# Designs tried in a protein design chat: VHH binders against Putative glutamine amidotransferase MTH_191. Part 39

Target 1, 304 residues: Putative glutamine amidotransferase MTH_191, of Methanothermobacter thermautotrophicus (o26293)
Amino acid sequence: CGIAGVVYKDGKLHSVGADMTRMLHALQHRGPDSAGFAIYGGLGLEENDYLLNIEVKDKPGLLDMVKETVELVSPIGSDEVIPSVENHIIYRCRITLESFSQLKPLIMDIDSIDDVIVLNGSHSFEMIKDVGSVLEIADRYDTWSKKGTHAIGHTRFSTESIVDRYHAHPFQSYIIPDITVVHNGQITNYWKIREPLERKGHIFETNNDTECIVHYVADKLASGYSLEEALEQSVKDMDGPFSYIVGTPQGVGIAKDQLGLRPGVMAENDEVFAVASEEVSLREVMDTSEVEQISPGEVRVYEI
Below, E stands for the ipSAE of ESMFold2; O stands for the ipSAE of OpenDDE; V2 stands for 0.75 times the mean of E and O plus 0.25 times the DockQ between their complexes.

## First folded at step 18 (VHH; framework vhh_vobarilizumab_d1)

Design n4 (from l4 with W100F; at its last look DockQ between E and O 0.92; V2 from the best seeds 0.00; counts 0 for: pae E 2.7 > 2)
Fold by OpenDDE, look of step 18:
Structure n4 (fold): chain B 304 residues (1-304), chain A 119 residues (1-119)
Amino acid sequence: as target 1 above (304 residues)
Amino acid sequence: EVQLVESGGGLVQPGGSLRLSCAASGFTFSSYVMSWYRQAPGKGRELVAGISTGGNTDYADSVKGRFTISRDNAKNTLYLQMNSLRPEDTAVYYCVARIFTHSGYSQYWGQGTLVTVSS
C-alpha cells in the first residue's frame, strides 16, 4: 500500500487534488486497485451542511430508498450520481443537520439498507474512494480540478487484501469532526487498542485495524491531546509494522512504528509540507533534495 | 471575555496532596474538552490529564493512579486532585479549554498556578 499527504503552508487554496493524484499514481502498482482521497479546505459548505458519500448497488428503487431514508432526518439539497464499476453507483448529497451528533446515527440508518454502504459524511473535506487505478478514479471524480489547503491519500494493491470501496482508505471517525487516516501496515495488538475505545462508547463499523487507528487518534484529541501528542502516544501503544497519515481540518500528521518496519519520508520547504511512504511520491510536489527519512518511532505534524 | 483562572497551587512536601481548581467563564463550559497541562522549569509543556465533554478521562503515564481530573459543568469548574506528589511534579499547571469544529479547533489557556513539591 501507498500513503501520501500534502499541506500548503499559506492556508490558501491550491490544486491539491491534482497533487495527490500524482503522488498516489507514483505509488501505484499494476492491476486493479483501490484508491482514496481526503481533500480539505475546498468544499465550501455552509454551516451545519454535510456531504454524504454513499455506495449504492445499481438496481431499481434502491437509490430512492436511500433518499427516503435521508429525508427522514434532513432535506436533500444538491445531489449527484456518479457512475462507477461493478454495477454500483456513488450517490452524493448535501444535507443539513442541527448538530454533528446526528451524523453517525443517520449513517447507521442508511447502512442498514441492503446493498448500500455509506462511505462517509463530512463538512470540511471531500472524500473520494473507489475501485480502479488512481488515474481512472481521478478522471471519474475529476480530482484534477479539486482545490484545497491540504490532502491525504491512499492506494491499495490488489495483492494486499480485498479490494472494495468500503475498505478503501481513508477511514473516518465521527468522534470529532472531519478526521481521517490512511494506513500502510498492521496493528498486531488490535484488540488491545479497540476494547478500551469500545468501553468508552465508540462504535466500530469494521474489523479493519485502520479504523482502530482513526478512532484512537480521535479519542485522544477528544481527551485533550494535541495531534502531535496523540500520534506520539499511538506509537507507544500500538504494536506491529505501520506507517499512517492523519488528516484534520487544520493539517496533516504522520506516524511511524518504533522499529521503522514500514516506510515513511518527509519533505518540507517554505511553501509545502509533504509526507509519503516513498520518496518517489514526494518528487511529484517538490525537489528531492528536500526529502528526509522519518526515523523509527518518530512523528511529523504540520498544522496551518 | 473568555477566562480561565487556576487556583490551589502552592508548596507541598513529597507524598503530599493538592487540589487544583480552574474557574471558567465567558464560554459554554460543557461544550469544551478540558485538560491540565504543566511546564517544569527548562522543559516543554506536557499534557497531564484530560476530560472529554462526555466525561471520559485520560492521564499521562507519569501521573496515572496519582492524579484525578474531574469537572463540574454546573459550576463551570475543572479540578485536578493530585496525590502522592513528587519533586518531579513541580511545575506551573495550566487549565486548557478546547473545542473542535468543522474548521478545526479553538483553545484557551489559563495563566497557570505554580505547584512546588519540596522537602
Scores: ipSAE 0.741, ipTM 0.909, lowest interface PAE 0.7, mean pLDDT 94
Fold by ESMFold2, look of step 18:
Structure n4 (fold): chain B 304 residues (1-304), chain A 119 residues (1-119)
Amino acid sequence: as target 1 above (304 residues)
Amino acid sequence: EVQLVESGGGLVQPGGSLRLSCAASGFTFSSYVMSWYRQAPGKGRELVAGISTGGNTDYADSVKGRFTISRDNAKNTLYLQMNSLRPEDTAVYYCVARIFTHSGYSQYWGQGTLVTVSS
């Protein structure tokens, strides 16, 4: 797997969708694959507005049922339908809620509809994740035109299992607003990490290592840790070869396990900070002679 | 105006106890994640304990089993019960409030209260 992140230091809108597309494409390989993006800062939503991102089987009447369910809670603002593969569409709509705490319950109500899965709901970032190559997904969603302040992304190498949209990175927490994670590697003690989180009421939808990471980080933030402290504690608690990038509305965080077996590089100039699994990806968004290897056990946070 | 006012610090012998309080005003207390940090002379600030809006707690390894964080949302007050105090606990203790929003997070720090543990 390959992960990447880019942050523009001035906090203004830049072509981060194009940046991330190039970065992820540089990490691609042959075979069936998936890719995912979290693009922050460009949605421009009003304070109580959210973007829902819903996978709907392409069959008569089903989308109308989804819209009716949403409309019981909120009028639908702007929306769009994006055709996808495997007989599905992606329905995206803007909604208004009284508070962030109402988002997950609405998602669960929509998820109860047969042949419908909510991929995410968010305020400060756009989630794009699908099956296919990076370029196929970029064309499908027009990632080239997306603007923002920062982005993180993931491309998955073909493995033993069938890749689907819901299990693609990034993963998201709903305990702390708009926290996302992309991950490369393996958490070999993930059940030991998961059990305390479940006792605190975190709901796991998968057995995926990355879901465990996003819930862990969100839990630490909700318990009074800063982002940097949460990441530092994760390196102490988690076993196995891993590297991950956390996206937040203010920036990104990076953590690498103490063994340091997964590749990772980062670089910074006056305008941008970038991180990637491989240098070829990093160089798609910056031209510098100074590239740092991410050290074993290293944690780094960049906030705008 | 947001205010966090710590109290309850003082001089205590090793093995003794203190209870710190933090009176909060100028914001909706129940919506904030609350924590205690401490700073010994010449060192950086470090997290001691935190408590979520829902009451879940977490502690630094160095204080587990000895310190208890709690909050009273009706009184807008955060507490830290410190038992079995050690000289290494000597520091200025800060009350910290954090709220996470779609725009990022905001945090507020109190002025601190000095705890000195010595014989």
Scores: ipSAE 0.496, ipTM 0.815, lowest interface PAE 2.7, mean pLDDT 88
ESMFold2 (binder alone), look of step 18: mean pLDDT 88; pTM 0.878

Design n5 (from l4 with V33I; at its last look DockQ between E and O 0.94; V2 from the best seeds 0.00; counts 0 for: pae E 2.2 > 2)
Fold by ESMFold2, look of step 18:
Structure n5 (fold): chain B 304 residues (1-304), chain A 119 residues (1-119)
Amino acid sequence: as target 1 above (304 residues)
Amino acid sequence: EVQLVESGGGLVQPGGSLRLSCAASGFTFSSYIMSWYRQAPGKGRELVAGISTGGNTDYADSVKGRFTISRDNAKNTLYLQMNSLRPEDTAVYYCVARIWTHSGYSQYWGQGTLVTVSS
């Protein structure tokens, strides 16, 4: 698996979709079975608007049922159907909600429809995740043209015989708006981290340790921690070889376990900060001789 | 305009107790995550305790079991009960309000109130 992040320091729109596509492609050593992007800053939605991103099996009448369910809560604004593989489409629609608290309940209602899975709902970033190679996904969603201020991404090498879109990175929590996590490695004390979060009311939908990370970070933010403080505490609390990148509407955060066994590099110049699992990926967006290894236990936050 | 006004600081003997208050105005208090930070002379600011909009609390290891954060949303007031005080608790204590939105977060800091723990 490979992870990457890029941030433009001026906070203006840049071709981060193209940047992330090149970074993730460079992390391919074999044909990956999935890839994912969180592209921040370019979506341009009005204050109470959200983009729903829904996997729908391609069969008669099903999309109409999805639209009917959405329309019980919000008129549908602009929408789009993206053909995908394995007899599915990706349906995207803009909606308007009275408050953020309506988002997760709506997602749960849509998820109750057989053969329908909501991949995410968000305001400040575009989630793109699917099965296939990085370049196949990039062409399918036209990641090359996506603009934003920053992006994070993940690619998985061909490591399993089954894969689905929902369990691909990035992962997202709905406790704090629009945070995402991509992760490389393993959290070996996963259940010890998960139990306190469940007692606080966090709902875990998978056993993926990346979901544990995003809920942990969201919980700390909701409890008065800054992002940097949340990441620092995560390094103290979590065991195992890991590196992760958090995306937020204001930037990115990076954390690496105390042993530092997973690879990771970062660099910056006057225009951009970049991080990646491997130097070859980082060099797709930055030509520099000053590449820095991420140190064991290191936390770094870059906010625009 | 957001205002956070701390009170209740002062000089206290080791082992003593003190209650800090933070009066908030200019925002919907119940929508904000509230916390206490402290800064000892020559040191950086550090989180002491936080309380979520739903009342969930978190504490720095150095104060757990001795300090209790609470909030009264009807009075727009944040509290910190400090028991079993130690000389290393000497610091300026700051009230902090945070709200996280889809555009990121906003935070506001009070002016601070000095707590001195001395024999």
Scores: ipSAE 0.635, ipTM 0.869, lowest interface PAE 1.7, mean pLDDT 89
Fold by OpenDDE, look of step 19:
Structure n5 (fold): chain B 304 residues (1-304), chain A 119 residues (1-119)
Amino acid sequence: as target 1 above (304 residues)
Amino acid sequence: EVQLVESGGGLVQPGGSLRLSCAASGFTFSSYIMSWYRQAPGKGRELVAGISTGGNTDYADSVKGRFTISRDNAKNTLYLQMNSLRPEDTAVYYCVARIWTHSGYSQYWGQGTLVTVSS
């Protein structure tokens, strides 16, 4: 798997969608599998508005049921249907909630519907993840035109897990607003990490270790840790080969396992901070002379 | 105006106990993550303990089992019970309020209270 992140230091809108597309494409060494984006800063939603992405099986009446379920909690301000792939459609709708705390319960309600899966709900970033090559997905969702301040992304080229939209990266947690993770690796002490989180009341939807990572980081942030501190603590607590990148509305961070078993590189100049699993990805947004290796057990964070 | 005022610091012998308090005002206390940081002489600031809005707590490894963080939302007050104090616990302790939003995070810091552990 390949992971990448990019931050523009000036906090202004840039073509981060195009940048991330190029970065991920550079990481794609094998045939198409899946890819995903979290693009921050460019969505421009009103206060208390959220964007839901929902996978719905293409059968009569099911989409209506989804809409009805949403409308019990929130009016639908706008919506669109993305063309069907494999007898499924992607339904995107804009909703308004009174508080962030209402988002997860709504998502759970929608998820309870058979043949319906909420891919994510977001305010400050746009989630794009699908099956296919990076370029196919880029064309399908027009990532080239997406503006933002920063982004993270993932490309999968191995069949280690279920290849579908729901299990594709990035993963989001709703413990705190708009946190995402992309991950390359495996958490070998997964249950040791998950169980304490569950005891705190955090609900897992999958057994994917990437979900565990995002909940872990989010929980640390919710408990008073800074992003850097949370990542540092994760390196101590989590076992196995891993490198992961976190996105928040504030910025991006990367963590590398203590033994450095998964790759991680970083480059920055006066304008851009970028991280990735491979140098070739960073070359898409800056000069190679600016690239440095992330040391085993090291974390790097940039917040705007 | 946002204010965080720490109290309860002082000189204590090794093995002793102290209770720090932080009185908060000027913001919705219950909506913020509260934490204690400390800065020892010649060292950087480090998280000691944190408590979420929901009451979940976390501690630095160095203080686990010895320190207890708690909050009283009705009184807008944060507490840190410090037991079995050690010389290495000597530091200025800061009360911190933090909130994560869709725009990032905001935080406030107190002025700090000095804790000295010495025989």
Scores: ipSAE 0.884, ipTM 0.956, lowest interface PAE 0.5, mean pLDDT 94
ESMFold2 (binder alone), look of step 18: mean pLDDT 88; pTM 0.877
OpenDDE, look of step 18: ipSAE 0.863; ipTM 0.947
ESMFold2, look of step 19: ipSAE 0.549; ipTM 0.835
ESMFold2 (binder alone), look of step 19: mean pLDDT 87; pTM 0.871

Design n6 (from l4 with S31D Q107S; at its last look DockQ between E and O 0.93; V2 from the best seeds 0.00; counts 0 for: pae E 2.2 > 2)
Fold by OpenDDE, look of step 18:
Structure n6 (fold): chain B 304 residues (1-304), chain A 119 residues (1-119)
Amino acid sequence: as target 1 above (304 residues)
Amino acid sequence: EVQLVESGGGLVQPGGSLRLSCAASGFTFSDYVMSWYRQAPGKGRELVAGISTGGNTDYADSVKGRFTISRDNAKNTLYLQMNSLRPEDTAVYYCVARIWTHSGYSSYWGQGTLVTVSS
């Protein structure tokens, strides 16, 4: 799979949706894929407002059930239905909660509905995950017009695993607000990492090792680590071939396994900080003369 | 005005114990993740211990089993019990408050308290 991240250093709104689309397209292989985006800084939501993304099977009455479930907790503001592939729709709605701690329970309630999957809930970033090519998804969700300060993204190849929206990257943790991860690789000591997190009360929704990564990082941050420190600790604690990119409301970070078994590159100039699994992705947003290899075991972070 | 004031530092012999305190004011203490950092001479800052708003703790490997972080939200005070002190624990210890929001994070640092472990 391919992963990418981009940060504009000036903290202003840029065409990061278009940038990430190009970066991911450069990484895409032949066949049916999935792709995902986390675009930060452009939603402009009011305080205590959240955007929910929900996959709903296209059958009569099901969307109404979803809406009713949401309305038990929060009134629905604006909403939209986005047609998708495989007899599914993506339902997006704006909600208001009294506290961030209400978000995960609501998501779990919605997930309990058959043929319904909550893709995410967020405040400071827009999540886009779907099945199809990067360009198809970009057109479907109009990622080309999405503005933001920074973004991360992922493209999954059909040969690696089950291709669906639920398992598409990015993954989000709700331990802290608006943290996301995209991942290329495998955590071989997965259970060793997961079990301590579960003992702390963190709830896993899948058995995907990418979810484990985002919960690990979020837990470290919730325990007092900086982003850079959290990533450094992950490189020490996690085994296997991996590169992953983290998104937060303030920036992006990349971590590479100790042996450098998965690729990771970076480029930086006065305007942009960019990271990716391959150089070809970075070329979409900056000059190749500025590209460098990330060394095994290294992490790179840029926060606005 | 946000204030973090460390106390309890001093000179101690190897194997000895100290208890650091950090008095916090100017913000809602219970909403913040609290941590202790230290900086030894000629070295960078490193996290020693952290405690979440929910009371979960984490420690650097070098201090596990010897140091204990705790907080009293009613008193707006953070503590670090340091046992079995070693010369390599000599450093300025800083109290740090952090909060993660949808806008990112904010951090506040104390002025630090010196801990010297020497024979």
Scores: ipSAE 0.818, ipTM 0.926, lowest interface PAE 0.6, mean pLDDT 94
Fold by ESMFold2, look of step 18:
Structure n6 (fold): chain B 304 residues (1-304), chain A 119 residues (1-119)
Amino acid sequence: as target 1 above (304 residues)
Amino acid sequence: EVQLVESGGGLVQPGGSLRLSCAASGFTFSDYVMSWYRQAPGKGRELVAGISTGGNTDYADSVKGRFTISRDNAKNTLYLQMNSLRPEDTAVYYCVARIWTHSGYSSYWGQGTLVTVSS
């Protein structure tokens, strides 16, 4: 598995979709079985608007049922249908909510429909994740054209794991708005991290380690930690070999386990901060003599 | 204008107790995550305790079991009850208010109140 992140310091729109596509493709050594993107800053939504991203089996009447469920809560603004593999479509629609707190309940209502899975809902970023190679996904969703201020991404290559859209990275938490994580490695004390979060009433949708990470970080932010402090605490609390990148509306954060067993490099120039599992990926978006190895236990935060 | 005014600091003997207060104004107190930070001489600021908008609490390991954070939304006031104080707790204590939205995260800091734990 490979992870990458890119941040443009000037806060303007750049071709981060193309950047991330090239970075993830460079991490591909034998063809991945999934890839994913969180592309921040380019959606341009009105203050109370959200983009829903929904996987729907392509059969008569099902999309209409999804739309009816959404319309109990919000009129649908713009929408689109993207044909996908395995007899599915991706339905994306803009909605308006009175508050962020309405988002997760709506997602749960839509998820209750058989053969329908909400991939995410968000305001400040676009989630793109699917099965297939990086280039197949890039062409299917036109990642090449996506603009933004920063992005994170993930690619996985294996036939020995669960391969579906829902379990692909990035993962998102709804404890706070618009936080995402991509991760390489394993949290070996997963249940010890998860149990306190569940006691607080936080709902886990999967058994994936990455969901555990994103909920942990989101919970610390909701409890008064800064992003850097949340990441520092995660390194103390979590066991196992891991590296992860968190995306927020303001930027990215990076954390690496105390033993430093997962690879990672980062670099910065006047225009761009970049991080990647391998230097070949990082060099797709900049060339510099000052490439840094991410140290054991290191945390780094870059916010615009 | 956001205002956070800490009070209740002072000199106390080891093993003693103090209660800090933070009076808040200029924002909707119940919408903010509230926390206490401290800064000992020659050290950086560190989180001591936090309390979410829903009342969930979290504590630094060094103070767990000895300190209790609480909030009174009707009075716009944050509290820190500090028991079994140690010389290591000597620091300036800061009240902090934070809010996370889909546009980002904002933080506001008080000016601090000095706590000295000494024989």
Scores: ipSAE 0.524, ipTM 0.820, lowest interface PAE 2.2, mean pLDDT 89
ESMFold2 (binder alone), look of step 18: mean pLDDT 87; pTM 0.869

Design n7 (from l4 with V33T; at its last look DockQ between E and O 0.89; V2 from the best seeds 0.00; counts 0 for: pae E 3.0 > 2)
Fold by ESMFold2, look of step 18:
Structure n7 (fold): chain B 304 residues (1-304), chain A 119 residues (1-119)
Amino acid sequence: as target 1 above (304 residues)
Amino acid sequence: EVQLVESGGGLVQPGGSLRLSCAASGFTFSSYTMSWYRQAPGKGRELVAGISTGGNTDYADSVKGRFTISRDNAKNTLYLQMNSLRPEDTAVYYCVARIWTHSGYSQYWGQGTLVTVSS
């Protein structure tokens, strides 16, 4: 699997969707079964607006039921239907909530509809994740045109069939707003990490170790840690070969396990920070003559 | 106008106790994550303890079991009960308020209160 991140230091809109598409495409080696993007800064939503991103089986009447459920809480602003594969559509709609705390309960209500899965809800970033190759997904969602300040992404390549858009990276936590993670590797002690989080009352939807990472980081932030402090603590607490990139509304963070067993490189110039699993991915957005290896146990934060 | 005012610092012998308070005003206290940081002479600021809006707590390893963070939302006050104090706990202690939003976070720092643990 491959992960990548790009951050424009000036905090203005750039073609990060195109950047991330090229970076992820460069990481593909064999028929990948999923790819995902979190593209920050370009949605332009009003203060209490959110974008819902919903997988709906293509059945008569089902989309209307989804809309009715949403409309119990918020009028629907703009919306969009994106045809996908395996007899599904992706329904995206803009909503208005009185507070962030209403988002997860609404997601849970929509999720209760058979053959419907909410992929995410967010304010400051657009989540794009689906089954297929990077270029197939880029065409389906037009990732080439998406603008933002920063982005993170993931591609998986394997003969293992995963027909599940929800479990593609990025993963998101709702403990705090708009935090995402993409991850390579394995958290070998994830049960030890997960149990304290569950004891605090946090709900896990999966047994996926990437969900464990995003909830851990979000919980540390909610408990008074800075992003850098949260990442530093994660490297101490988590075992196993891993590299991950966290996305926040302010930027990205990078962490690598204490043994440094997963590949990872980064580079920067006066305009851009970039990180990727492999140097060929960095070449898509930056001159790689000054490439830096991510060191064992290293944490790096890029804030706009 | 946001204000965080720490009190309760002072000189105490090793093994003693102190209770720090932080009076907050100018914001909705119950919506903020609250924490204590400390800074020893010549060192950077470090997190001591934090308490989320839901009351979940977290502690630095060096103080776990000896310090207790708590909050009283009705009084807009954050507390740190410090027991079994050691000379290594000598520092200026800061009250910090943070809130995470979809644009990132905002934070406020108090002026600090000095704790000295010595004979």
Scores: ipSAE 0.590, ipTM 0.847, lowest interface PAE 1.8, mean pLDDT 89
Fold by OpenDDE, look of step 18:
Structure n7 (fold): chain B 304 residues (1-304), chain A 119 residues (1-119)
Amino acid sequence: as target 1 above (304 residues)
Amino acid sequence: EVQLVESGGGLVQPGGSLRLSCAASGFTFSSYTMSWYRQAPGKGRELVAGISTGGNTDYADSVKGRFTISRDNAKNTLYLQMNSLRPEDTAVYYCVARIWTHSGYSQYWGQGTLVTVSS
């Protein structure tokens, strides 16, 4: 898998959608893959508004069921249907909630519908996850035109796992607002990490170890850790080969396992902070002379 | 005006106990994650303990089993019970309030209270 992140230090809107597309394309291998984006800062939603991203099988009446379910909790503002592959559509709708705490229950209600999967709900970032090449996905969702302050992304190689949108990165946690993760690797002590989180009342939707990472980090943040501290602690607690990148409304962070078994590189100048699994990805957004290897067990964070 | 005022610090012998308090005002206390940080001389600041809005607690490994963080939302007060104190616990202890939102996080820091553990 390939992972990447980019932050513009000035906190202004930039063409991060295009940047991330190029960064991920540089990491992509041959085959039917999946790719995903979390693009922060560009949605411009009003307070208490959220964007739902929902995979719906293309069968009669199913989308109506989804809409009816949503409308029980919130009126639907703007919405759109994006055609996708494999007899599925991506339904996006803008909703208004009284509180962030209402989001997860609504998502669970929608997920209870057969042949429907909520990919995410967000306020400060746009989630794009789909099956296909990075470029195909970028065209399908017009990722090229997406602006933001920072973004993270993932490209899945065809040989690693199930190829579907639901398992595509990024993963989101709803413990705190708008946190995402992209991951390259495996957490070998997965259950050791997950069980304490479940005891705290956190609800897992999958058995994917990437979801475990984002809940872990979110839980730490909710407990008083800074992003850097949370990442550092994860490197101590988690076993196995991994590198992962976290996105928050504030910025981006990368963590590398203690043995450095998964690759991670970083580049930084006066304008941009960028991280990725490979240097070739960083070259898409800055000069290669600014690239450095992240050391085993090291974390790097930039917050605007 | 936001205020975090720490109290309870002082000189204590090794093995002794102290209870720190942090009185909060000027913001909705119950909506914030509360934590204690400390900074020893010549060292950086480090998280000691945190307590979420839901009451979940977390501790640095160095203080697990010895320190207990708690909060009283009705009194807008954060506490740190410190038992079995060691010389290495000597530091200025800070009360911190933090909230994560869709725009990131906001935080407030107290002025700190000095804890000295010495024979």
Scores: ipSAE 0.871, ipTM 0.949, lowest interface PAE 0.5, mean pLDDT 94
ESMFold2 (binder alone), look of step 18: mean pLDDT 87; pTM 0.872
ESMFold2, look of step 19: ipSAE 0.445; ipTM 0.793
ESMFold2 (binder alone), look of step 19: mean pLDDT 88; pTM 0.876
OpenDDE, look of step 19: ipSAE 0.860; ipTM 0.946

